# Designs tried in a protein design chat: VH-VL binders against Putative pre-16S rRNA nuclease. Part 31

Target 1, 151 residues: Putative pre-16S rRNA nuclease, of Pelagibacter ubique (q4flq5)
Amino acid sequence: MITIEDFKIKHTNKVRFIGLDLGSKRIGVSICDERQSIATPFKTINKTNTNELIDELKIIIKDNNIGGIIVGNPVNMDGSLGRSAQSVNDVASNISKSIDLPVILWDERLSTVGAFNLSSLLDVNVSKRVKTIDQNAAAFILQGAIDFLNN
Key: E = the ipSAE of ESMFold2; O = the ipSAE of OpenDDE; V2 = 0.75 times the mean of E and O plus 0.25 times the DockQ between their complexes.

## First folded at step 19 (VH-VL; framework fv_gatralimab)

Design t72 (from t52 with light chain H99F; at its last look DockQ between E and O 0.65; V2 from the best seeds 0.00; counts 0 for: pae E 2.1 > 2)
Fold by ESMFold2, look of step 19:
Structure t72 (fold): chain C 151 residues (1-151), chain A 128 residues (1-128), chain B 111 residues (1-111)
Amino acid sequence: as target 1 above (151 residues)
Amino acid sequence: EVQLVESGGGLVQPGGSLRLSCAASGFTFSSYYMNWVRQAPGKGLEWVGEIRNKALSYTTHYAESVKGRFTISRDDSKNSLYLQMNSLKTEDTAVYYCARGPEYILGSGWYSDYFDPWGQGTTVTVSS
Amino acid sequence: DIVMTQTPLSLSVTPGQPASISCKSSQSLLDSDGKTYLNWVLQKPGQSPQRLIYEVSKRFSGVPDRFSGSGSGTDFTLKISRVEAEDVGVYYCMQSIQFPTFGQGTKLEIK
């Protein structure tokens, strides 16, 4: 894996990124456009182990011209890495070993309010927000990261 | 009944090696993180390391005091946990416990917590 | 590593009287999942360790209700409302928010 700062220096335009929310009950996936401006919900993955997740990711990567993977890092509000962050880091490391693309951890504290505001701006009602929370969280993560990369 | 039974302890000289085993029964072994915890004579408990389950690709983590010298492995088909101990030092003298950690499902989190149960322990003595 | 500090390191208690053990962590034990990962473990004389309390205040199955846990953040307490002879042993607090670390232990004796 590489830092978001290293990726900012090295990344190329004209490819899409995916965002992953590994900390919810289902794995949320988001995707951005080739201009890397707007992150949108994409799908939910219901696989139960890392190898099955990697197989699904390889299909998404091939089908969508993906040039990088952004993984939400659920760092505690005091900056410490708890059980949730440790598990996410283990999965992200395994993805990085198996998929020949940059895998980047994005600190979720930097994007805390965006998912709720995104749902409001897109006129998504509360029950729809609840039903798509995994995908919206993944979009929130990816949007925060691409905003950083564009600045 | 959920049981953990350690074996393989003994007397070894400094610089030597030992392999400890833990036989598990009464639960779905492959679903759980598994741990080693040790207790030096007259001292408190010290976590040694952990091996994750299949969901986390069996990743291992170690206390700093044993990194590079100890290796944890598991064989889910035999319901067995192992601790390979190399380059042993006198401060590694302890009772070694096998302890069951949480059950983890990718994306869902933990369904139990540390540590239940503990094994009876196996004694490792490192001396000249 | 997260340092866990217990006080006192030993207690002598008259049977039937309460006991209280303090545990302090060097970092918050509150995880992003909203849970606080503070545990208590008992080791009776000549025995292997056994589970007592998880998530600050939740008793494992078979643990008597005279044991109670409380606290938040970095400051935690184990209380025994009425100490009995079977309660003698060494009590450890343990964090499980990261890779586990234990307090030094508190030895409980009957007067």
Scores: ipSAE 0.476, ipTM 0.778, lowest interface PAE 2.1, mean pLDDT 86
Fold by OpenDDE, look of step 19:
Structure t72 (fold): chain C 151 residues (1-151), chain A 128 residues (1-128), chain B 111 residues (1-111)
Amino acid sequence: as target 1 above (151 residues)
Amino acid sequence: EVQLVESGGGLVQPGGSLRLSCAASGFTFSSYYMNWVRQAPGKGLEWVGEIRNKALSYTTHYAESVKGRFTISRDDSKNSLYLQMNSLKTEDTAVYYCARGPEYILGSGWYSDYFDPWGQGTTVTVSS
Amino acid sequence: DIVMTQTPLSLSVTPGQPASISCKSSQSLLDSDGKTYLNWVLQKPGQSPQRLIYEVSKRFSGVPDRFSGSGSGTDFTLKISRVEAEDVGVYYCMQSIQFPTFGQGTKLEIK
């Protein structure tokens, strides 16, 4: 795994990213364009273990020529890592070990203004299909990351 | 009835090894994190380590005091939790409890986030 | 590691009187999911620890309503409105937002 800051320094070529919302309750997937300008919802993965998730990700990565993986990191507002962040870290670590792409944990606090993380805001404000919500969350995560990289 | 039963405790010399077991029943064992907690004589409770479930590839974490010496594993097919203790020290003397951690399913979320139940404990004595 | 600090470490109470135990954490136990991962555990003499309170104020099944938990962030309190003989034991606060850590324990005795 690599930090977004380190990635920005070490990688000058733009690649297509996949964004993952690996929250405790959802597995949302987003993809950005090759220009890293817009992240769009892609799908929700219905897997119950990390290995199955990884297998599906490999397919998506290959089919869409993905060059990096952005994973939402639900860091607490005070900077501490709770249960969700710990779980995300474990999953991301396993992904990093199994998929030969840079895996970046994106601090969700950087995508929000205020006392709420991105996932919490989306859960409260969107009353649509759970699947759509999950996809949107992943898109926001990825959009935040690519905006950071472009600035 | 949800139940945990520890076994394998005993007397061992410093530097020795011991393997504890915890048998689970009455719940879907495979969905839960599992923990070991110990209590030295006349002292408080100390978390030893945890093993997460299949959803998280059985990731393990340990207290600094036992890291590198203890190994936690599980066999979901047998509803069993294990604690392999190597290079035992006198300060490892304690009653060892297994405790059920949170229930977690990837993509479904947390169903519980607390320790329940606790086993009856098994006594480990490290002495020359 | 999150340090949990309990006060007092011992408490002698006359039956029927109230008791209060304080627990402070070195950092906030509020997680991004909106839950506060503070637990109270009771270990009665000669017994295994048993669950009492979770998420600051939620009683486990079978726990009498004379037990109540309160607090937020880093400051928490367990109260017993009317202490009974069966309440004797050591009470531990426990955080589970990270790897579990326990307070020192508070020994409750009857006068």
Scores: ipSAE 0.625, ipTM 0.863, lowest interface PAE 1.1, mean pLDDT 92
ESMFold2 (binder alone), look of step 19: mean pLDDT 91; pTM 0.919

Design t73 (from t52 with heavy chain N35H; at its last look DockQ between E and O 0.45; V2 from the best seeds 0.00; counts 0 for: pae E 4.2 > 2)
Fold by ESMFold2, look of step 19:
Structure t73 (fold): chain C 151 residues (1-151), chain A 128 residues (1-128), chain B 111 residues (1-111)
Amino acid sequence: as target 1 above (151 residues)
Amino acid sequence: EVQLVESGGGLVQPGGSLRLSCAASGFTFSSYYMHWVRQAPGKGLEWVGEIRNKALSYTTHYAESVKGRFTISRDDSKNSLYLQMNSLKTEDTAVYYCARGPEYILGSGWYSDYFDPWGQGTTVTVSS
Amino acid sequence: DIVMTQTPLSLSVTPGQPASISCKSSQSLLDSDGKTYLNWVLQKPGQSPQRLIYEVSKRFSGVPDRFSGSGSGTDFTLKISRVEAEDVGVYYCMQSIQHPTFGQGTKLEIK
């Protein structure tokens, strides 16, 4: 795995990324456009072990020409790594060893501001924007990361 | 019956080395994280380190007091956990326990928690 | 490392009377999954440690219902409603939100 700072320097802007929400038994997947500007919900994976997840990811990567994987990092509010964040790190490390693409952890605390900014650009109300964020966690993760990459 | 049995303890001089073993039986050893915990004479319990399972590349973590001197390894084909102790100090004198940690499932679905079972312990004495 | 602090370090209790042990952590043991990773461990005289309580209040199989755990955040308590002779030993609180760390231990004796 690589840091998002390293990825910002090395990545190309002609590939799509996917975002992963690993914090539940149902794994959320999002995808961005080829310009890496807007993240949208893509699918949900109902796999409970890493090998089955990796098999499904390989299909998604092939079918959509994916050049990078952004994984939500559920750090605690004080920035500490709890049991959940350590579990995500374990899974992300195994993905990184099995799939020859950049795998980047993104701090989930940082994505809320990006989603509000995007909704404000589209001139939607605050209540609708909050509901969209809550229902589309994987897209929220990916959007935060691509907003950072485009600074 | 789930069982852990430590061996390899003994008397060693400061600066010396010693290798502890832990034999596991009665469970799928390769699925579990494994730990070492020690207890100095008349003192409380102190975590020493851990080794994760095969799927997570056997990643290890250590207490600061032993980092760089101790190495944890495992051989899943022999159901065995090891602790290699180098550059031993008198403050490393303790009973050393192996203990079974969690089994990890994708999506934070843990099937077990710390620590069950514990071994009987093996005594390490570091003395001039 | 997360520091775990126990009070008292020693207790002497008449059989049949209650006992209470306090444990405080240097940071919250509440994880983003909504669970609190605080455990209690007992070491009886001449024995290896054994598990009593996990997730603050959940008893391990075979643990008598005389043992109860409570607390949240950084402050936790183990209670024994009626101490029996078999309860003698040293009690440790232990966090498992990160790599485990233990309290100093509380020695329970019968008077």
Scores: ipSAE 0.258, ipTM 0.693, lowest interface PAE 4.2, mean pLDDT 84
Fold by OpenDDE, look of step 19:
Structure t73 (fold): chain C 151 residues (1-151), chain A 128 residues (1-128), chain B 111 residues (1-111)
Amino acid sequence: as target 1 above (151 residues)
Amino acid sequence: EVQLVESGGGLVQPGGSLRLSCAASGFTFSSYYMHWVRQAPGKGLEWVGEIRNKALSYTTHYAESVKGRFTISRDDSKNSLYLQMNSLKTEDTAVYYCARGPEYILGSGWYSDYFDPWGQGTTVTVSS
Amino acid sequence: DIVMTQTPLSLSVTPGQPASISCKSSQSLLDSDGKTYLNWVLQKPGQSPQRLIYEVSKRFSGVPDRFSGSGSGTDFTLKISRVEAEDVGVYYCMQSIQHPTFGQGTKLEIK
């Protein structure tokens, strides 16, 4: 695992990222373009086993030429790590150990204002909005990270 | 009925070792964090350590007072929690409780909080 | 570790009278999921600990309504509106936002 700051320093070449929302219900997956300009919802994964999750991620990574993994980190406002952050860290750690890509925890405090509005922007159909909310969260997470890297 | 039953307590000399067991029943053991908590005679409750579930790779954490000496493990197939205590000290004398922690399911989230239920406790006495 | 501080450490109460226990945490117990992970645990004499309150104010199943929890952030209170003989024991506040830590305990006795 590597911090977003360290990644920014050490990596000058742009790679395509996968974004993961592991913080709550279901697992949202997003992917950005090769230019790291726009993150888009990709998929919702319904796996209850970490190994199964990893296996599916490996497929997605390979199929989409992913060069890094961004994981939303639900850090508390005071900077402390609560339950969600702890579990995310554990899962991310396992991913990092199993997949030979940079895994970056993205502090979600840096992306607080837009997550709930993203679904309204991406989908016109309300029923689809509900179904893709987790994907949208992942896209928001990834967008925050790539915006940070580009600035 | 959800139940936890500790066993393995006893008298041991300083520097000795002891292994405690906790048998769980009445719930999906594999989905829960599990904890050990101890209580010295006439003292308050002290968290000893935790083991998380398979989804989180059975990660363990320990109180500083027992770190390096105690090891927590679990066997989900047997609905069992264990506490291996090495290099025991007199200050380790206590009633040891196992307690069910939160339920966590990957992709589904948290379903419960800590410490429901507690076991009846098993007594560990470290004395020369 | 999050330090939990209880006051008072002992309390003697006449039956039928109210009781109040304070608990302070060294940091906020509000998590990103919107829940505050403060618990109250009671250990009656000669028994195992049992949970009374979770998430600051939610009573566990079977807990009488004379027990109430309140507070936010780092300051919490357990109140017993009418203390009964069966309420005798040691009360602990416990945080569970991280690995759990306990207050010192408050011993409640009947006068």
Scores: ipSAE 0.652, ipTM 0.869, lowest interface PAE 0.9, mean pLDDT 92
ESMFold2 (binder alone), look of step 19: mean pLDDT 90; pTM 0.900

## First folded at step 20 (VH-VL; framework fv_gatralimab)

Design t74 (from t70 with light chain H99F; at its last look DockQ between E and O 0.74; V2 from the best seeds 0.00; counts 0 for: pae E 2.8 > 2)
Fold by OpenDDE, look of step 20:
Structure t74 (fold): chain C 151 residues (1-151), chain A 128 residues (1-128), chain B 111 residues (1-111)
Amino acid sequence: as target 1 above (151 residues)
Amino acid sequence: EVQLVESGGGLVQPGGSLRLSCAASGFTFSSYFMNWVRQAPGKGLEWVGEIRNKALSYTTHYAESVKGRFTISRDDSKNSLYLQMNSLKTEDTAVYYCARGPEYILGSGWYSDYFDPWGQGTTVTVSS
Amino acid sequence: DIVMTQTPLSLSVTPGQPASISCKSSQSLLDSDGKTYLNWVLQKPGQSPQRLIYEVSKRFSGVPDRFSGSGSGTDFTLKISRVEAEDVGVYYCMQSIQFPTFGQGTKLEIK
């Protein structure tokens, strides 16, 4: 795994990225365009273990010609890493070991994911929220990362 | 009843090796993280290490004091947790407890916290 | 590592009287999920450690309501409203926001 800053330094080619939100019961997946201008929700994955997740990611990566993986990192507001971040790190690490693509942890404090999640908690329609939040969160994560890369 | 039973403790010389086992019963062992915690004579509790479940590919983490010397593994088919201790030091003398960690589901996080239950412990004495 | 500091390290209490133990962490135990991962563990003489409190103030099943936990951020307290003989042992605060670390322990004895 590498930081977004390191990735920016090492890579100049425009490729599609996949964004992952691992913070929900369902894993949100987003994909950006080749120009890395817009991230869009792609899929919600319902897997119970990392290996199954990796297998599905391999398919998505191949089918969509993905060149990098952006994973949301739920860093605490004070900059510390809690158990959520630990879990994300373990999953991301396993992904990095199994998939030959750069994997980047994106600090969620730098994106609108936090604000979105807060607003979504006010939504009274739980079913609708569950269906859309995960995908949207992944898109916000990826959008934040590619915006950073483009600046 | 949820139960953990440690075994394998004994007397060993410095530089020696020992393998501890923990037998779990009364719960779905494979769903939980498992931990080792030790207590030196007359001292407090010290976390030794953790092995996570299949959901996280059995990832292990160790205290700095045992890193490189101790290895945690598990056999879910046998409801067993292991602690391989190599290059033992006198300061490794302690009662070693296995303790159940949280249940974890990918994405949804940890459904419980450390530690429940604890085993009765097994004594490891490192002395020349 | 997060350092947990307990005070006092020993406490002698007359049965029926209250007891209080303080625990301070070197950093906040509040996680991004909104939970504070402070635990209290009791080790009675000759026994294995056992759970008492999790998430600052939540009692595990079977724990008497004489036990109460409070605090936030980095400062926490365990209170026993009426100490009984069975409460004798060493109390540890433990953080679990990261890999677990324990306080030094507080030995509670009966006068």
Scores: ipSAE 0.524, ipTM 0.845, lowest interface PAE 1.2, mean pLDDT 91
Fold by ESMFold2, look of step 20:
Structure t74 (fold): chain C 151 residues (1-151), chain A 128 residues (1-128), chain B 111 residues (1-111)
Amino acid sequence: as target 1 above (151 residues)
Amino acid sequence: EVQLVESGGGLVQPGGSLRLSCAASGFTFSSYFMNWVRQAPGKGLEWVGEIRNKALSYTTHYAESVKGRFTISRDDSKNSLYLQMNSLKTEDTAVYYCARGPEYILGSGWYSDYFDPWGQGTTVTVSS
Amino acid sequence: DIVMTQTPLSLSVTPGQPASISCKSSQSLLDSDGKTYLNWVLQKPGQSPQRLIYEVSKRFSGVPDRFSGSGSGTDFTLKISRVEAEDVGVYYCMQSIQFPTFGQGTKLEIK
């Protein structure tokens, strides 16, 4: 895996990224445009182990020309890594070993701020957002990361 | 009934190697993280390491005191947990317990908690 | 690693009297899932360790209700309202928010 700071230095703007939310009951996937400006919900993955998740990710990467993977990191409010962050780090590490693309952990505390901006830009009400919430968390994560990378 | 039974303890010289086994029964072994915990004579409990389940690709984690010298493995088809101990030191002298950790489901999180049950322990003595 | 500090390290208690054991962690044991991962473990003489309390205050199956746990953040307490002879042993606090670490243990004896 690679830090978000190192990725900012080394990445190019011509590739798409995907975002992963591993903290929901289902795995949410988001994708951004080639300009890396807007993240949108993409799909839900229903796999029971990391190896099967990796297999599906490889298909998504090939079909969409993905150049990087952003994984939400559920860091505790005090900045410590708890039980939830441990399992996410295990999954992200195995993705990084199996997929020859940058894999970056994004601090979900920062995504809360970025997620508000995305919701405002989409001009949707709260009830409609609840209907698609399983993929919206992944979009909030990815949006936060690409906002950081662009600024 | 849920049961863990350790074996393979004994007397070993410093620098030597030893392999411990833990036989599990009475539960779905493959669903759980499995752990080794040790207790030096007259001392408290010390976590040694953990091997995760299939959902987390069987990743292993170790206490700093044993990292690089000990290797945890499992065979889900045999309901068995193993501890390979290399480059043994006198400070590794302890009773070694097999202990069942939590269940993990990808995306859903952690279920149950550390540690239930514990095995009866197997004694490792590292002495010249 | 999270350091767990128990006080006292030894207790000698008259039967029927209460006992109290303190445990402090070097950082908060509250996880992002809203749960606090502090456990108490008992090792009776000549036996393997066994679960006593999980998530600060929840009794494991078969644990008598004279055992109670309390606390939050970094400060935790195990209380035994009326100590009985079968309660002798070593009590460990243990965090499970990260890879588990134990306190030094508190040896409970009957006097």
Scores: ipSAE 0.410, ipTM 0.762, lowest interface PAE 2.8, mean pLDDT 86
ESMFold2 (binder alone), look of step 20: mean pLDDT 92; pTM 0.930

Design t75 (from t70 with heavy chain Y111F; at its last fold request DockQ between E and O 0.80; V2 from the best seeds 0.73)
Fold by OpenDDE, fold request of step 21:
Structure t75 (fold): chain C 151 residues (1-151), chain A 128 residues (1-128), chain B 111 residues (1-111)
Amino acid sequence: as target 1 above (151 residues)
Amino acid sequence: EVQLVESGGGLVQPGGSLRLSCAASGFTFSSYFMNWVRQAPGKGLEWVGEIRNKALSYTTHYAESVKGRFTISRDDSKNSLYLQMNSLKTEDTAVYYCARGPEYILGSGWFSDYFDPWGQGTTVTVSS
Amino acid sequence: DIVMTQTPLSLSVTPGQPASISCKSSQSLLDSDGKTYLNWVLQKPGQSPQRLIYEVSKRFSGVPDRFSGSGSGTDFTLKISRVEAEDVGVYYCMQSIQHPTFGQGTKLEIK
């Protein structure tokens, strides 16, 4: 695992990322373009354990030439790590151990601007934005991360 | 009846090794995180470590005081929890309890809380 | 690790009188799910620890109503309205928002 700050410093070549939202019964997967410009929803995964998830991710990674994995980190607003953040960290750690790609935890508190931009790109109205955010959480997570890398 | 029963305690010399076991019954063992907690003579409770369930690939976490020396494992088919203790120190002398942690379902999150139930404990004495 | 600090470390109480134990955490125990993960554990003499209170104020099954928990954020209190002989033991506050950590324990004795 690597921080997004360290990744930004060490990696100069752009790679395609997938984003993961582990906060729902259904795991959301997003993908970005090779230019790291736009993140879009890609797939929903229904798995019961991390190993099955990893197997599915390996397929996605291979088929789409993925060079990195962004995982949403649900850090509490006060910066503390709650139970959800702990489980996410465990999953991310296991992914990192099994898949030889950079795995980055993205602080979801930083995704607000990215989420807004993505929602605008999806041409949704304000009343549907909340619902869209819930449905496209993985894309918002990834968009936040790639926006950070591009700035 | 939900029950945890520890075994394997005993006397060991510093630098020695010991393996503790915890037998679970009365609940779906595989669904829960499992923990070890110890209590040195006349002292308070200290969390030793946790092994999480299959949903999280049996991820383990340890207290700093035992990292690199202790290993927690589990066999869900046998409803058993283990604590392998290597390079034992005198300060490891304690009653060791196994205790049930929360349930966890991938995506659904955490259910219930620590610790229910507790075992009766098994005594480990590290002495020359 | 989250540090839990209890006061007092010992308490001698006359039967029928109230008792109060304070617990402070080094950081907030409020999680994003709206729950505060503060627990109280009692270890009676010669016995294993047993559950008493969870989520600050909720009593486990079988726990008498003379026990009450309160507090928020980083400051918590366990109160016993009328101490009985069976209440003798060591009380621990425990956080479970992260890997569990315990207070030092408060030894309650009867005068």
Scores: ipSAE 0.872, ipTM 0.948, lowest interface PAE 0.5, mean pLDDT 94
Fold by ESMFold2, look of step 20:
Structure t75 (fold): chain C 151 residues (1-151), chain A 128 residues (1-128), chain B 111 residues (1-111)
Amino acid sequence: as target 1 above (151 residues)
Amino acid sequence: EVQLVESGGGLVQPGGSLRLSCAASGFTFSSYFMNWVRQAPGKGLEWVGEIRNKALSYTTHYAESVKGRFTISRDDSKNSLYLQMNSLKTEDTAVYYCARGPEYILGSGWFSDYFDPWGQGTTVTVSS
Amino acid sequence: DIVMTQTPLSLSVTPGQPASISCKSSQSLLDSDGKTYLNWVLQKPGQSPQRLIYEVSKRFSGVPDRFSGSGSGTDFTLKISRVEAEDVGVYYCMQSIQHPTFGQGTKLEIK
């Protein structure tokens, strides 16, 4: 794994990134354009272990010219690592060992507010809100990271 | 009935090696994190390490006192947990307990508590 | 690592009298899920550890009502309203927000 600061120095703007939200009930995936300007929801992965997740990611990487993976890091508001952050770090480490691309943890604390606000603005039902939150959260994770990389 | 039964303890000299086993029954072993906890004579409980389940690729974590010397493994097909102890020191003398940790499901999170149940323990004595 | 500190380390109690054990953690045990991961474990003489209390105050099945837990953040207490002979043993607090760590233990005896 690599810091976002080191990645800012090393990355190119000719590839797309994916964002992962591993802290919700289902795994949200987002993707950005080759200009690394706009992140959008991409899909939800319904796998129950990390090796199956990695297999799915390899397909996405091949099909979409992916050059980096941004993983949301669900640290507590005080910066401490709770149970969710620990399991996310385990998954991210295993992705990094199995996929020869940069894997970066991005602080997720502000992304949940953005995803929730978008669903609330659309006034969708509670069940639909929960499902769109995991896809929107992955997009806000990736958007936050690419904004940092481009500034 | 949920049970954990440790075995493989014994007397060994400093620098030696020993392998402990824990046989699990009465629950879906593969769904749970599994742990080793030890207790030196007349002392308190000390967490030794944990092995996660398949969902987290069997990732292991260790107390600093045993890193590099101890290795935790599991065989889900045999409902068995193992502790390989190398380069043993007299400070490693303890009763070693097998203990069941939580479940984890990718994308769903953590379920259940540490530690329930505990095994009966197996004694390791490291002395000249 | 999260350090767990228990006070007192030993306690002698007349049967039928209350007992109280304090536990302090080096950092908050409150997780973002709203749960506080503080546990109490009892080890009776000659036995393996057994579960008592999870999430600060919740009793495991079969644990008598005379056991109660309280506290928040970094400061926690286990109380036994009236100590009985079967309560003798060593009581440990344990955090499980990260890889588990234990207090030093409090030995409870009947005097």
Scores: ipSAE 0.533, ipTM 0.795, lowest interface PAE 1.9, mean pLDDT 87
ESMFold2 (binder alone), look of step 20: mean pLDDT 92; pTM 0.931
OpenDDE, look of step 20: ipSAE 0.702; ipTM 0.879
ESMFold2, fold request of step 21: ipSAE 0.530, 0.523, 0.453; ipTM 0.797, 0.796, 0.764
ESMFold2 (binder alone), fold request of step 21: mean pLDDT 93, 93, 93; pTM 0.944, 0.942, 0.945
OpenDDE, fold request of step 21: ipSAE 0.867, 0.870; ipTM 0.947, 0.946

